# VH-VL binders against q9nrl2r1430to1533, part 228

Target 1, 104 residues: q9nrl2r1430to1533
Amino acid sequence: GGVHELSAFEQLVVELVRHDDSWPFLKLVSKIQVPDYYDIIKKPIALNIIREKVNKCEYKLASEFIDDIELMFSNCFEYNPRNTSEAKAGTRLQAFFHIQAQKL

## First folded at step 17 (VH-VL)

Design X73 (framework fv_nezutatug)
Fold by ESMFold2-Fast, scan of step 17:
Structure X73 (fold): chain C 104 residues (1-104), chain A 123 residues (1-123), chain B 107 residues (1-107)
Amino acid sequence: as target 1 above (104 residues)
Amino acid sequence: QVQLQESGPGLVKPSQTLSLTCTVSGYSISSGSYWHWIRQHPGKGLEWIGSIYHSGDTDYNPSLKSLVTISADTSKNQFSLKLSSVTAADTAVYYCARVPYEFGSWRYGMDVWGQGTTVTVSS
Amino acid sequence: DIQMTQSPSSVSASVGDRVTITCKASQSIRTYVAWYQQKPGKAPEPLIYKASSLESGVPSRFSGSGSGTDFTLTISSLQPEDFATYYCQQYYDTPYTFGQGTKLEIK
């Protein structure tokens, strides 16, 4: 294993991953399981991709990190009807994110 | 193969609670589909009542106000509808239905329906 | 609430005819529409999901099309068992809503 330098972005991503409502966001949606997803969603993203970008120091501004997280939520609400467990999890996780993001 | 069967009293008095159960066979409620209640008034179209996911997450038609409760009993492979303070306007055929859940996203409509149970609200 | 309006309310047709039923949503629902067939005294049977995907076991003479607000169900060559009432339903947002139904009658 390697040792990762802890950053504010890394700490926030870890908190999101640990949240009960993170399950729809942990990995990219499977094209095999959901074949129409990639026809609808132009910029797919997930927490594992965002965490990789944090670890590679690809975010130079807090706004770039926030934009990727918000893209993840926007994709969720665009694809999933509002009454789904996915959309409800996204709503709760996004509210949690907005509170935590105040420290960025 | 997968079958849904509604059960409950066919006659309910005004102001009482209507209680219906849907028994699922050939499929486990715990395996992730969404379970719906729909009704049809005599000579009219279809009205969605609400739905439940096996986790306990529910959605209800706002037009029914606070009168509706849907619950699931995974040990009996059943889900149930309670509609309180019924009136003659609640006279209808009540259906239960499944929406399949595939891998974290909505894709399907209601693919399996029960046969329906007739409920008359009368004094 | 999202309103679903079907046209026509009834249509009379003969075996072998091409029949088209239209459904309009009051706002964009993308492709989150299903179609059902209901015969007197019976539960609705699913025909189409996601606007154009045929349900398992449904004859190929049934097809669905549309996106956004305007949707169509087509029966390319009407058979005797097709005389029924047809409903569209949106599942984009709650409450789920149905069209008022289109009764397909023998001419």
Scores: ipSAE 0.007, ipTM 0.664, lowest interface PAE 8.7, mean pLDDT 88

Design X74 (framework fv_nezutatug)
Fold by ESMFold2-Fast, scan of step 17:
Structure X74 (fold): chain C 104 residues (1-104), chain A 123 residues (1-123), chain B 107 residues (1-107)
Amino acid sequence: as target 1 above (104 residues)
Amino acid sequence: QVQLQESGPGLVKPSQTLSLTCTVSGYSISSGSYWHWIRQHPGKGLEWIGSIYHSGDTDYNPSLKSLVTISADTSKNQFSLKLSSVTAADTAVYYCARETYDLGGYRYAFDIWGQGTTVTVSS
Amino acid sequence: DIQMTQSPSSVSASVGDRVTITCKASQSIRTYVAWYQQKPGKAPEPLIYKASSLESGVPSRFSGSGSGTDFTLTISSLQPEDFATYYCQQYYDTPYTFGQGTKLEIK
């Protein structure tokens, strides 16, 4: 996409980063602290990586941006059992994302 | 240095509500963390009661169900436990504790505990 | 609920001994295990988090190991101040649960 579309992606990522429930998603899971994460999750991603991709103009379509955000949530729900703080935060943040993404 | 301190009545009568407060010093409760209540019956092990996130989200031990309420007051840097309809079985030492997390989707354990406050439920 | 079972319930040892305490979870909890030391009249003190990570200020004679369902706390050379009750805890899923405790006593 264009400059206008990239600005919209940046605004949405900033809104996600500032949300109280973003803490599990701000950075990649540490390989040293949680080594089994990378045995289970084959396509790791986090908000800092998505933001970097927006800034480098790597998203050509809104669908590509949305796919990366949804991958981030899918990874969360695959690794973390339903009743964990991480999964609960992911559920709330995903709902917030779906409302905001209607503007894309 | 971060410190947690429990406060509340040492004696509560059966059927009344037990109210305890945990005061946090040296750390802002709203800076992101989970805050927990744990108790220990005389001569026995530890039992997790529940937790609160600074946003107000709570999680309770199902065995205590509708008897427990945990709340936070970020302006006072405190969080509190209310246990309704107490009986002699609720006699215990009550602890508050902090659970931290890493910005990447994993949690640590309880890294700091209050000193504990003894609660006796008796006539 | 995830049940945590400690073994042994008590152990008698001498200063300089190597002591091991085990903890078994009723289902896989990955590495979400912590160990605490408790002395009479005191709050539990954190020793280990993430099964094997030593808490700041804890002596290097303490170590943890394990993943999945089986976990071990080891004290490589017991000191007089180590006589206490030790608890394991899972913090993988709610409700958080603790082992029943292991009392470490002077032989």
Scores: ipSAE 0.543, ipTM 0.870, lowest interface PAE 1.9, mean pLDDT 91

Design X75 (framework fv_nezutatug)
Fold by ESMFold2-Fast, scan of step 17:
Structure X75 (fold): chain C 104 residues (1-104), chain A 123 residues (1-123), chain B 107 residues (1-107)
Amino acid sequence: as target 1 above (104 residues)
Amino acid sequence: QVQLQESGPGLVKPSQTLSLTCTVSGYSISSGSYWHWIRQHPGKGLEWIGSIYHSGDTDYNPSLKSLVTISADTSKNQFSLKLSSVTAADTAVYYCARGGIDWSSYKYYMDVWGQGTTVTVSS
Amino acid sequence: DIQMTQSPSSVSASVGDRVTITCKASQSIRTYVAWYQQKPGKAPEPLIYKASSLESGVPSRFSGSGSGTDFTLTISSLQPEDFATYYCQQYYDTPYTFGQGTKLEIK
């Protein structure tokens, strides 16, 4: 992507990281703490990986950036039952993302 | 395990160009981060020389900017330092390092360092 | 350029002691400070980043604190392998700058 797109991606990732509900998404799920996670989730991702990809100019289109964020939420809802604190945080953060992503 | 290894001549004559290479293993330079050069003069502290991002964008210490060039060769997984017009003041141990990502602030410190290579500038 | 000043320049301590090293920035750098340990003949190794975050694999006896201009590295119970030189570094803005170092010596 272009310079303005990279700036927009950076701003949005920063807003997501700052959000109170970002805690399940800051880094990859631990294989030691959650050993079955990687048996269920085939494309793991987290905000730290997405942030690195933004900085490395790896997103050529806004749709690629949005797809990675949506994959992160999809993984959360696939692994975590709806009544968990992780799934509830994911629901709120995804709603926040959808509002902010209108700027992209 | 990520490892960085410096290489280049240990002795350089005044007015010549110092050329050093950092070979990275266990991590691909093209996958990202900043890649740093730091030096340490005998008995003194650490001085940042400059950095290169995988895109090719460089940042140089302003005190050295006219003299320094950093480049990357992703096909060899290496990045290099050229310091022109060296003097005895450039005698130091030279380190390469990988940028460590501060995930909360999106700033880079230095999380993996090479062992260092000693360069002496002498006639 | 942002100047980083460490104090003391050297400290003598015994195994089991609590040791503190301070670092001052010439302007506010928020929490963009890292601490490194360097042993003679070896490369620096990271200990702390973002003022207080412990680097992976670093013993919990090491801790960092501070924000703005004043930062502290603490070793709660000194071990024999901790005798080394310690450097603070700001990564708020380029050029990145280091403190002059604090040498931790056997008493």
Scores: ipSAE 0.000, ipTM 0.549, lowest interface PAE 16.2, mean pLDDT 85

Design X76 (framework fv_nezutatug)
Fold by ESMFold2-Fast, scan of step 17:
Structure X76 (fold): chain C 104 residues (1-104), chain A 122 residues (1-122), chain B 107 residues (1-107)
Amino acid sequence: as target 1 above (104 residues)
Amino acid sequence: QVQLQESGPGLVKPSQTLSLTCTVSGYSISSGSYWHWIRQHPGKGLEWIGSIYHSGDTDYNPSLKSLVTISADTSKNQFSLKLSSVTAADTAVYYCARHSYGWGNYRWFDPWGQGTTVTVSS
Amino acid sequence: DIQMTQSPSSVSASVGDRVTITCKASQSIRTYVAWYQQKPGKAPEPLIYKASSLESGVPSRFSGSGSGTDFTLTISSLQPEDFATYYCQQYYDTPYTFGQGTKLEIK
């Protein structure tokens, strides 16, 4: 627990943010740009929110952090058809995440 | 202003490999976007061939089987199509096109190249 | 593959007429449809994206509508420069597929 796990979570979020395929995930989807998003996605989340939760010490277990990241990817694949730019970015970033998450 | 220009031989013999190049100006291929090849047979309409992302990730029309390869050369700001074992059925006008992305950006093939005519004949 | 069935194959019209072209997808594609205009010897030019959004620089007489499986392109008052072939295209899933085209001809 504690500071060591928070540092590991923060490091991983920073690595995700820096990845070329992070662009769909950096901030919550805009209702103005994508009006039907919140009609379909009931638990919206993004990397800026996950990072804020890390900073507030809201993750007590690695599994809770992993669950939020997986929710982010699940939302992506639920809203975006399989062969869209968003879904393809999500697929590549999720694979990268699974490799990095082994460090947790 | 982004512009695309196709180049390659206008005449290819049956069983040979067709090689076409698309030169991109006014935009860096490595900055993102998907880059596509589309063809148009006389009287048949438009057929999507495949795409490439600057990372090298490719997607191909399954109807063309394993005959298609798309590659990118970011140093030359070009991407290329290779279609192997061509037949008379591959006679068409070949276009390259861009698809940019981003939340709320739902524009698709924009811009297109002017097209290059390829005839497969002995 | 998602099939796009476009009708009619051709339409004859006069300047000032209202023209509608329809496109039907074999499965729901939400609003992931684009419309293109093609003049002889030229590449297709985008007119409409996301079923109903007008491309920049396209005249307001062009409009698109529909969602799910049924889509229409409307030209409210046909002009001489509008005589061309029109194509719908789905971009919901690969392979990306086009309608067969509608040739708009002078009556």
Scores: ipSAE 0.379, ipTM 0.833, lowest interface PAE 3.1, mean pLDDT 91

Design X77 (framework fv_nezutatug)
Fold by ESMFold2-Fast, scan of step 17:
Structure X77 (fold): chain C 104 residues (1-104), chain A 123 residues (1-123), chain B 107 residues (1-107)
Amino acid sequence: as target 1 above (104 residues)
Amino acid sequence: QVQLQESGPGLVKPSQTLSLTCTVSGYSISSGSYWHWIRQHPGKGLEWIGSIYHSGDTDYNPSLKSLVTISADTSKNQFSLKLSSVTAADTAVYYCARTEFSRGSYKYGMDVWGQGTTVTVSS
Amino acid sequence: DIQMTQSPSSVSASVGDRVTITCKASQSIRTYVAWYQQKPGKAPEPLIYKASSLESGVPSRFSGSGSGTDFTLTISSLQPEDFATYYCQQYYDTPYTFGQGTKLEIK
């Protein structure tokens, strides 16, 4: 790509990607390894998709960006019981996100 | 391969604290996963005591009424169980086990177990 | 707490038989059930996770099925080394709970 200024959304999504608890969220869940996931989760999303939307300037409002991040966490908690490593990671990462999102 | 080994005293007196250690080899506990303590009373089934995540988060069986503490020592690659105020009802074989953390691995059950250590509570 | 009710308590069978063990949860646990085999004096060995996924190295004669509240473990053609006690376990919510066990005995 070209030279451009960093957006607040770009900085926040990079911080989420670099967080220790981002591992369940980096890419879409594999249909081969988790075949029932797409029967339960109707609007799948992951950090790589959100990053691409930021890079293409698809978010016009902070609320649209926040909605996609919250959808990602909502999907995690819908599919994964609270005692899974995925749900525990999601709980910690969501708390981190809420603190960072106050800057938006 | 990953191996778990329990260690601790085979005989504990009533009212004392039972302390057991699980030594992990072939895998770093700081890299993730949930680490469990399970016990089995003579001739009975399995009872989950509690678990610790590599972050230090713990989950305990509420039936143990705050008598249990689980902790991890990442420098020694060990996690431990302390059960206070033991009685004869705490006589059991104690097992440690792992649940692998699983981005795409599909391993949600307890996939690796120690051989178990027998603890008798008597005077 | 989620209760796991396992049946039967014991079953007698012959080599070559199809054996089915059942497990019922007191509430929906989706597919968060594991099955273990335990031989006398030994630690439990994992057989099945996520209700129907076979653990690595476990013979294909073992299979699991079910979702929600009703689960089954099936051994399609019993072998001599299969005589053991079998346990189901839910890991949907803490406290994690086990069924009472099914002892598989030679007829």
Scores: ipSAE 0.006, ipTM 0.596, lowest interface PAE 13.1, mean pLDDT 86

Design X78 (framework fv_nezutatug)
Fold by ESMFold2-Fast, scan of step 17:
Structure X78 (fold): chain C 104 residues (1-104), chain A 123 residues (1-123), chain B 107 residues (1-107)
Amino acid sequence: as target 1 above (104 residues)
Amino acid sequence: QVQLQESGPGLVKPSQTLSLTCTVSGYSISSGSYWHWIRQHPGKGLEWIGSIYHSGDTDYNPSLKSLVTISADTSKNQFSLKLSSVTAADTAVYYCARAPYDYAGHRFGMDVWGQGTTVTVSS
Amino acid sequence: DIQMTQSPSSVSASVGDRVTITCKASQSIRTYVAWYQQKPGKAPEPLIYKASSLESGVPSRFSGSGSGTDFTLTISSLQPEDFATYYCQQYYDTPYTFGQGTKLEIK
């Protein structure tokens, strides 16, 4: 992708990180502390990894960036039941993402 | 060591609001744990009331409907419970507790508890 | 709501005995169960989290096992200080719920 697409990805990741509901998504869970996460979630991802991929210019298309963000939310909903604080935060942050992603 | 201490009135009249505060020492409320209120009626088991994360995200036991409010004051390193329209059925020992979470938001059990504060609802 | 049912409601045992307390969830909760010990007039003390992980400072005679709906707490060689009430708790989904308690009494 172009310079404009990479700048847009960076701006969106920064907005997601700063959102009040980003707390479940900031970093990967510790395998030592929560090993069952990696038994259930086969493609773990978090905002710090997505941000690193943006910085390294690994996203060539908006669809690739969007796919990684959606994977992050999908993992949240797979691991966490609907009525948990994590799932509720994920639902709100995903809605925010969908509004912002219209700019991409 | 991390310590939690409940404080509030020992006696509350029916229909009033019960207000309890949990003071946390040795650990920042803002550092990524969930903070819980649990109660225990005389001679009975444990009942979860609700929890708060320092961002203001709360979960409440649906059986308490709109009667419960939990809030956090990060500047005082405290979190509080308000239970409105109390009745004799709200007589219990009230505990506050910490449940740590990993930075991915994954949950642990309640690993630190306050000593409990006895609340009697009577006229 | 997820219901947690403990059995037995009480158990009488002697020092040195192996004691097992069971807890059944009304639906699958993976490994999101914790166990607590409570002595009269005291706050609950955490023993186990995530079904089988010992809390810091808890003696190795305590162990937990299970996943899904069926969970057990085992005390391999009962000590005098272990006579207490034991509670399981699920923290898989809100509202978080406790078992009704198992009272461990001197035989």
Scores: ipSAE 0.007, ipTM 0.663, lowest interface PAE 8.9, mean pLDDT 87

Design X79 (framework fv_nezutatug)
Fold by ESMFold2-Fast, scan of step 17:
Parts: structure tokens; C-alpha cells; sequence
Structure X79 (fold): chain C 104 residues (1-104), chain A 123 residues (1-123), chain B 107 residues (1-107)
């Protein structure tokens, strides 16, 4: 715990947001544009929510932060077939995340 | 100004490999999101052949039966198409094109195109 | 594969007319649609991306709309240089597919 872990979480979220493949993950999926999303995905999450949780010091352990990021990717792969732009972006961003998360 | 220029032979014999190169100027291929090959048969519409992401990941149109290879050479700022075992049905104008991300968002389209190069497959 | 069907296949219009071209996807593709203009003997020119975003340098008379399966391209006041074939394309899933084209003929 502590300040160093929160600084690392902040830096990692910033790197994820700046990554070109972050576009499916920046904010929650629109119910108006994708009405069946919330019928399929029971625990929706996005980078803006994770960033807010980091800012409010809601992650006590690195594992809790990692779990939320992995939930975001899991939701992507559950809703989007493998040949979609979202799934391809998610695959690349997840690989980038796994490399960056080694510093946590 | 970003420019794409196709080059390669205008005439290819049946059963040979068609090899085309797209030269990119004014922009690094490592900075773009996707680099595509599209073709247009005489008097017909547009057909996507495949793409290469700046990471090196490739996607190909399954209708081409594993005959397609797309590769990139970042040192030359070029990407290339190889189409093996060509037939007269591969006669078309071939285009290269770019997709670029808006900051934090995929563009969902091809924003820069080459002028096209005509390829005739004939004995 | 996702099929893109354009309507009409051709349209004749007069200078100053409002022209609408429709594109229908065989399944929901959100806003993953681009529109292109192709003039005789030239490469396609991008007009619209993300269903409704205008490409740089494209005249404001062009607009796009739609989401899910139904999309439209509108030209609010047709000009002589707008004689061309128009294509929609889905960018949701590989293989990326184009509509069959709509030929716009000046009346």
C-alpha cells in the first residue's frame, strides 16, 4: 500500500489512456448506441471509472487495481467477437498492460 | 502532406506471384494505425484485401484462400502486398490506404489513399 | 461476413437538390461506417468516418448519420463536381466490406 503504489497506478492509467488501442475503453459503452450490451455485461467498467477510483484512493492492493483492468478486458472479449476492431484493440492493449504491470 | 504511392509490374502471368509496394512519404508507417490494400476489378466495386497494423499484426480477406501476404519495412517506410498463384480474376486496380487514430479513438475509415496501380494478369 | 447494401444503385438529380444515399448493414456495426466518393478514373476520396465525422477538406454540404444497421449520406445542395460513385464501408469487423456503390448522375 501507500503513495508509491498510487503513483504507479496513476502512471499506468495515463499510459493506457494515451495508447492508440484505448479507444474502446475510455468510457462506458452507450446504452442508446448498443442497447444489448448491459443485458450481456453485468459488471461494466471503463478507464475513466478506474482513473476516478485511483484518484479517490479506492485501491488498497495492486491486485484490486489489476482485477478492475482485467475485468475491462474480459468484458470486451465476452461482448465482441474476435475479428472485431474492439477485440483486436483489446488484445493489443492487454498485452501492453501486462508488460507495464510488471513494474507494480 | 502525407502521400501514398503504389508501384509494381503492370502485367503478371498466370500462376506467378504479384508483388506490389506502397511507399509512404511525409509520415512514418510506425505512427499510423493500419495500412491497407484494396482492389477494384474492372467495372466493379471495392474489395478489401488485407491490412497490417503498425505492431506488425496482419488481417487478410478469407476469400483469397491464404494467397496473401502483407509486410512492412519501416527502414524504407514501405509496406507490400504479395498475392501468389494469380489468375485472370486478379486483374484489377490496386490501392494502398491508411487508417489513423484520432487521439484516443479509432478513425473507423481510410483517410489517405494512393492513386492506384493497374495490374493485368494475362498470358 | 458483414454485407453492406446501398440504395439506390443510381440516382439522377439536379444542381441544388438534396440527395440522400442509404447503406444497410446485415448486422449491427455501431458507428463503424465510412463513406467514399470515386470520380471516373480516380482513386476513392474519403468523405465521412465514424458514420458522421467529416474528413478534412470535404465540403460542408456532405453529412453522414446513422448507427447500428442503417446509415445515410446526405448532400444538401448538389454541385456539378459531385457527379461520382459513392461507397459505404463497414469498419466493425474483418473482412472490411464495401457497399456495391451508388452512381450519382447529374440530371
Amino acid sequence: as target 1 above (104 residues)
Amino acid sequence: QVQLQESGPGLVKPSQTLSLTCTVSGYSISSGSYWHWIRQHPGKGLEWIGSIHRSGDTDYNPSLKSLVTISADTSKNQFSLKLSSVTAADTAVYYCARTDYEWGSHRYGMDVWGQGTTVTVSS
Amino acid sequence: DIQMTQSPSSVSASVGDRVTITCKASQSIRTYVAWYQQKPGKAPEPLIYKASSLESGVPSRFSGSGSGTDFTLTISSLQPEDFATYYCQQFYSTPYTFGQGTKLEIK
Scores: ipSAE 0.178, ipTM 0.770, lowest interface PAE 4.6, mean pLDDT 89

Design X8 (framework fv_nezutatug)
Fold by ESMFold2-Fast, scan of step 17:
Structure X8 (fold): chain C 104 residues (1-104), chain A 123 residues (1-123), chain B 107 residues (1-107)
Amino acid sequence: as target 1 above (104 residues)
Amino acid sequence: QVQLQESGPGLVKPSQTLSLTCTVSGYSISSGSYWHWIRQHPGKGLEWIGSIYHEGDTDYNPSLKSLVTISADTSKNQFSLKLSSVTAADTAVYYCARTDYEWGSHRYGMDVWGQGTTVTVSS
Amino acid sequence: DIQMTQSPSSVSASVGDRVTITCKASQSIRTYVAWYQQKPGKAPEPLIYKASSLESGVPSRFSGSGSGTDFTLTISSLQPEDFATYYCQQYYDTPYTFGQGTKLEIK
């Protein structure tokens, strides 16, 4: 973990945020709008949280960053049935992430 | 109050295309939600045909092969079913239905249904 | 495709009885099951979603339970208006599939 790895994480998270399929992942799910979400999902995470961690230099290794992104997708597929718009967006965004992560 | 109403021909000849329309009132199709077509053959249970999300993402029952097309017309607040090359086996009551859906809503059952329209496929 | 097997195919019961209808999925569907009531000549009406959540306006005598492959709809005290056919439906994966239905006849 160095500064160059952190810059790569920032570039990747920005590309994820800008992707058309990022909309389910931009912010944490609201407890008010979705009361049962936090009964099902025990480790909630979103792109804004991941980006804050990148900016605060909390990821020391690429594996830690990748684990948080994959947790985000895992949460999506656990909560949402496979053929919802959220799950479909998650599937496409995860594929995009896997391609980009190979460059790390 | 959200209401759905099916319309289309009551009689279709074999090999022709069945075209049905669902008119939605009290809710804008462009606001979201999944919109479904379901059918029920005489004396049998329910069969899901397919669905559309307001932005045009469609899912179809593979057992209908490539014979089915679902589309939405947001300007008329309608969505439609086209089923090609119909046979007597396509004789059924056809329903349209909604799944009320907002990001994070874990409510994916079909909460509003139309009254159904009877379609007979006969020469 | 996920197959939903419903039992019994029909049941006769008296007003005030507890009635149980079961539904079995051919694979795990978590809690992604809904229950519907259909009266003759009418469209299905939603009763339960997410295996156990009551739809708005549905009487509290209706309840759902289960997860994975085995699901149950219970009517705790049968009323005359409950004469109908009941269907389970999975929405874990497409194609969405329904059980074959249970006809409830009031004795």
Scores: ipSAE 0.007, ipTM 0.655, lowest interface PAE 8.9, mean pLDDT 87

Design X80 (framework fv_nezutatug)
Fold by ESMFold2-Fast, scan of step 17:
Structure X80 (fold): chain C 104 residues (1-104), chain A 123 residues (1-123), chain B 107 residues (1-107)
Amino acid sequence: as target 1 above (104 residues)
Amino acid sequence: QVQLQESGPGLVKPSQTLSLTCTVSGYSISSGYYWHWIRQHPGKGLEWIGSIHDSGDTDYNPSLKSLVTISADTSKNQFSLKLSSVTAADTAVYYCARTDYEWGSHRYGMDVWGQGTTVTVSS
Amino acid sequence: DIQMTQSPSSVSASVGDRVTITCKASQSIRTYVAWYQQKPGKAPEPLIYKASSLESGVPSRFSGSGSGTDFTLTISSLQPEDFATYYCQQFYDTPYTFGQGTKLEIK
């Protein structure tokens, strides 16, 4: 769709997906590439899952949407040490998210 | 290592549904990639038709959205294109391709392509 | 839709020449550009992803540059096997549009 057809949540998810630092978050972490991930992270989530929830109108409050995005970043920082490329991407994308969320 | 192979009828009658399958070998389609269909009309450039992510999420070219369905069959390691109500304008070489979005392998580009299959729409 | 415009549409060159092909996006697409090489009767072969990253196995004479709206593919010393059609593609937003192609021909 066009920009006028998107919900506020869908528009924000699209902006996150387009960001250069979205690559760790686009879909669920691969168990093949990261075998211990699901032993550590008990509530996995990714932008594709969040976008699907938006499209199915599963978020009743903005706070529920924000909570899922924050869970995604929390998982990143719990699994990845501070100096990894994943954690650095997460830090930059989270800052971008906080700015964009203020414009809702 | 990873290879894509298109298969389909070669000749399709006008108004029928074109069905093409891309068979993936050397890699599981459920392992974190976008899978695309692209076509090329005779003597013309490349046109993106649509894509499917391993989650089942699809994106279609708006010019074709009402006519196109892309689906995946994880058990057969295949993904497929259905294009309904075909006309002579759908005569093209059809390609399948992969984009790598897996953790640690993020790229914006299609790194593996099938060899293409020629489809002619004619009575 | 984001439009990708390549220039030139065709270029004639000799082996050993430095060749540049330009691709312009109708809006900013950051670095989300890929380049492909297509020889007659063959599938496109990937050359560059994310504007400047070389695909595995691609000769180092190929390089990409640019960000925002203006992108360039450079072949530093043209070889006989490089005569082909070259395409850029944007991955910023759907539909993932291609440029119209640049045909590289022998002089």
Scores: ipSAE 0.006, ipTM 0.591, lowest interface PAE 10.5, mean pLDDT 85

Design X81 (framework fv_nezutatug)
Fold by ESMFold2-Fast, scan of step 17:
Structure X81 (fold): chain C 104 residues (1-104), chain A 123 residues (1-123), chain B 107 residues (1-107)
Amino acid sequence: as target 1 above (104 residues)
Amino acid sequence: QVQLQESGPGLVKPSQTLSLTCTVSGYSISSGDYWHWIRQHPGKGLEWIGSIHSSGDTDYNPSLKSLVTISADTSKNQFSLKLSSVTAADTAVYYCARTDYEWGSHRYGMDVWGQGTTVTVSS
Amino acid sequence: DIQMTQSPSSVSASVGDRVTITCKASQSIRTYVAWYQQKPGKAPEPLIYDASSLESGVPSRFSGSGSGTDFTLTISSLQPEDFATYYCQQFYDTPYTFGQGTKLEIK
């Protein structure tokens, strides 16, 4: 752990939020708009939650941060069929994340 | 309120490119929906050809391989199908249709269809 | 590709009958199924989306049910205008495949 790692996590989350394909991931899925989501997805997460955890220094290891980002993508592909705009956005954003995560 | 209408040649020669256009009225094709092409061979069932999303993302039936291209012209509120190297097997009624897509709405289905246009591939 | 198999391929029925048409997916597709009615020489008309949701203007005698691999379309009391061919379609993965169709004929 350390402050340098926290700065790297903050920079990466900001880059993910600014990416054109981040729109499905910015906030938790609404139970009102998508009632069956929480029947299928047992560990919901989104970029705003991950950013809060970074700001509160809740990630002690880079692997914990990476695990939360990967959970976010895993949830997307579990809920959304492969040919939806959400799944396509997730595929492109995940590829971008894998390139950037090499710096962690 | 929303209406779709197919247009294009009724007769195409083998090896040529079939070009069809779907004109959408009463609704914008840039509204986030999926726009589809479907065909039906004489006396047979329905076959999905492909779709385009308002973002420009396309999906095609793999059985048509590199032969199919779907594109959209938002300025004319139209989307189009090009099917290259046609044969007699491409003789069918061609339909365009919409899926009213909104994240979380679960409107999985095609809710508006054109009337269909008959295409015969013959020498 | 996901295969959709309808049964029966044809059925003969009388006005007032309860008719059930089934559709089986080759893999689990959740509720990502739509049903259509097609009359000779006409475009398909949407009946059901998301396996069980009725399209606007469709009579309440039509209902859909099922999830996963097994889906049914039921007409509770057949009317003269219901004689047509019925198709299911999956929206889970491309290509968005249709069943082969079920022809509903007058007995």
Scores: ipSAE 0.020, ipTM 0.701, lowest interface PAE 8.0, mean pLDDT 89

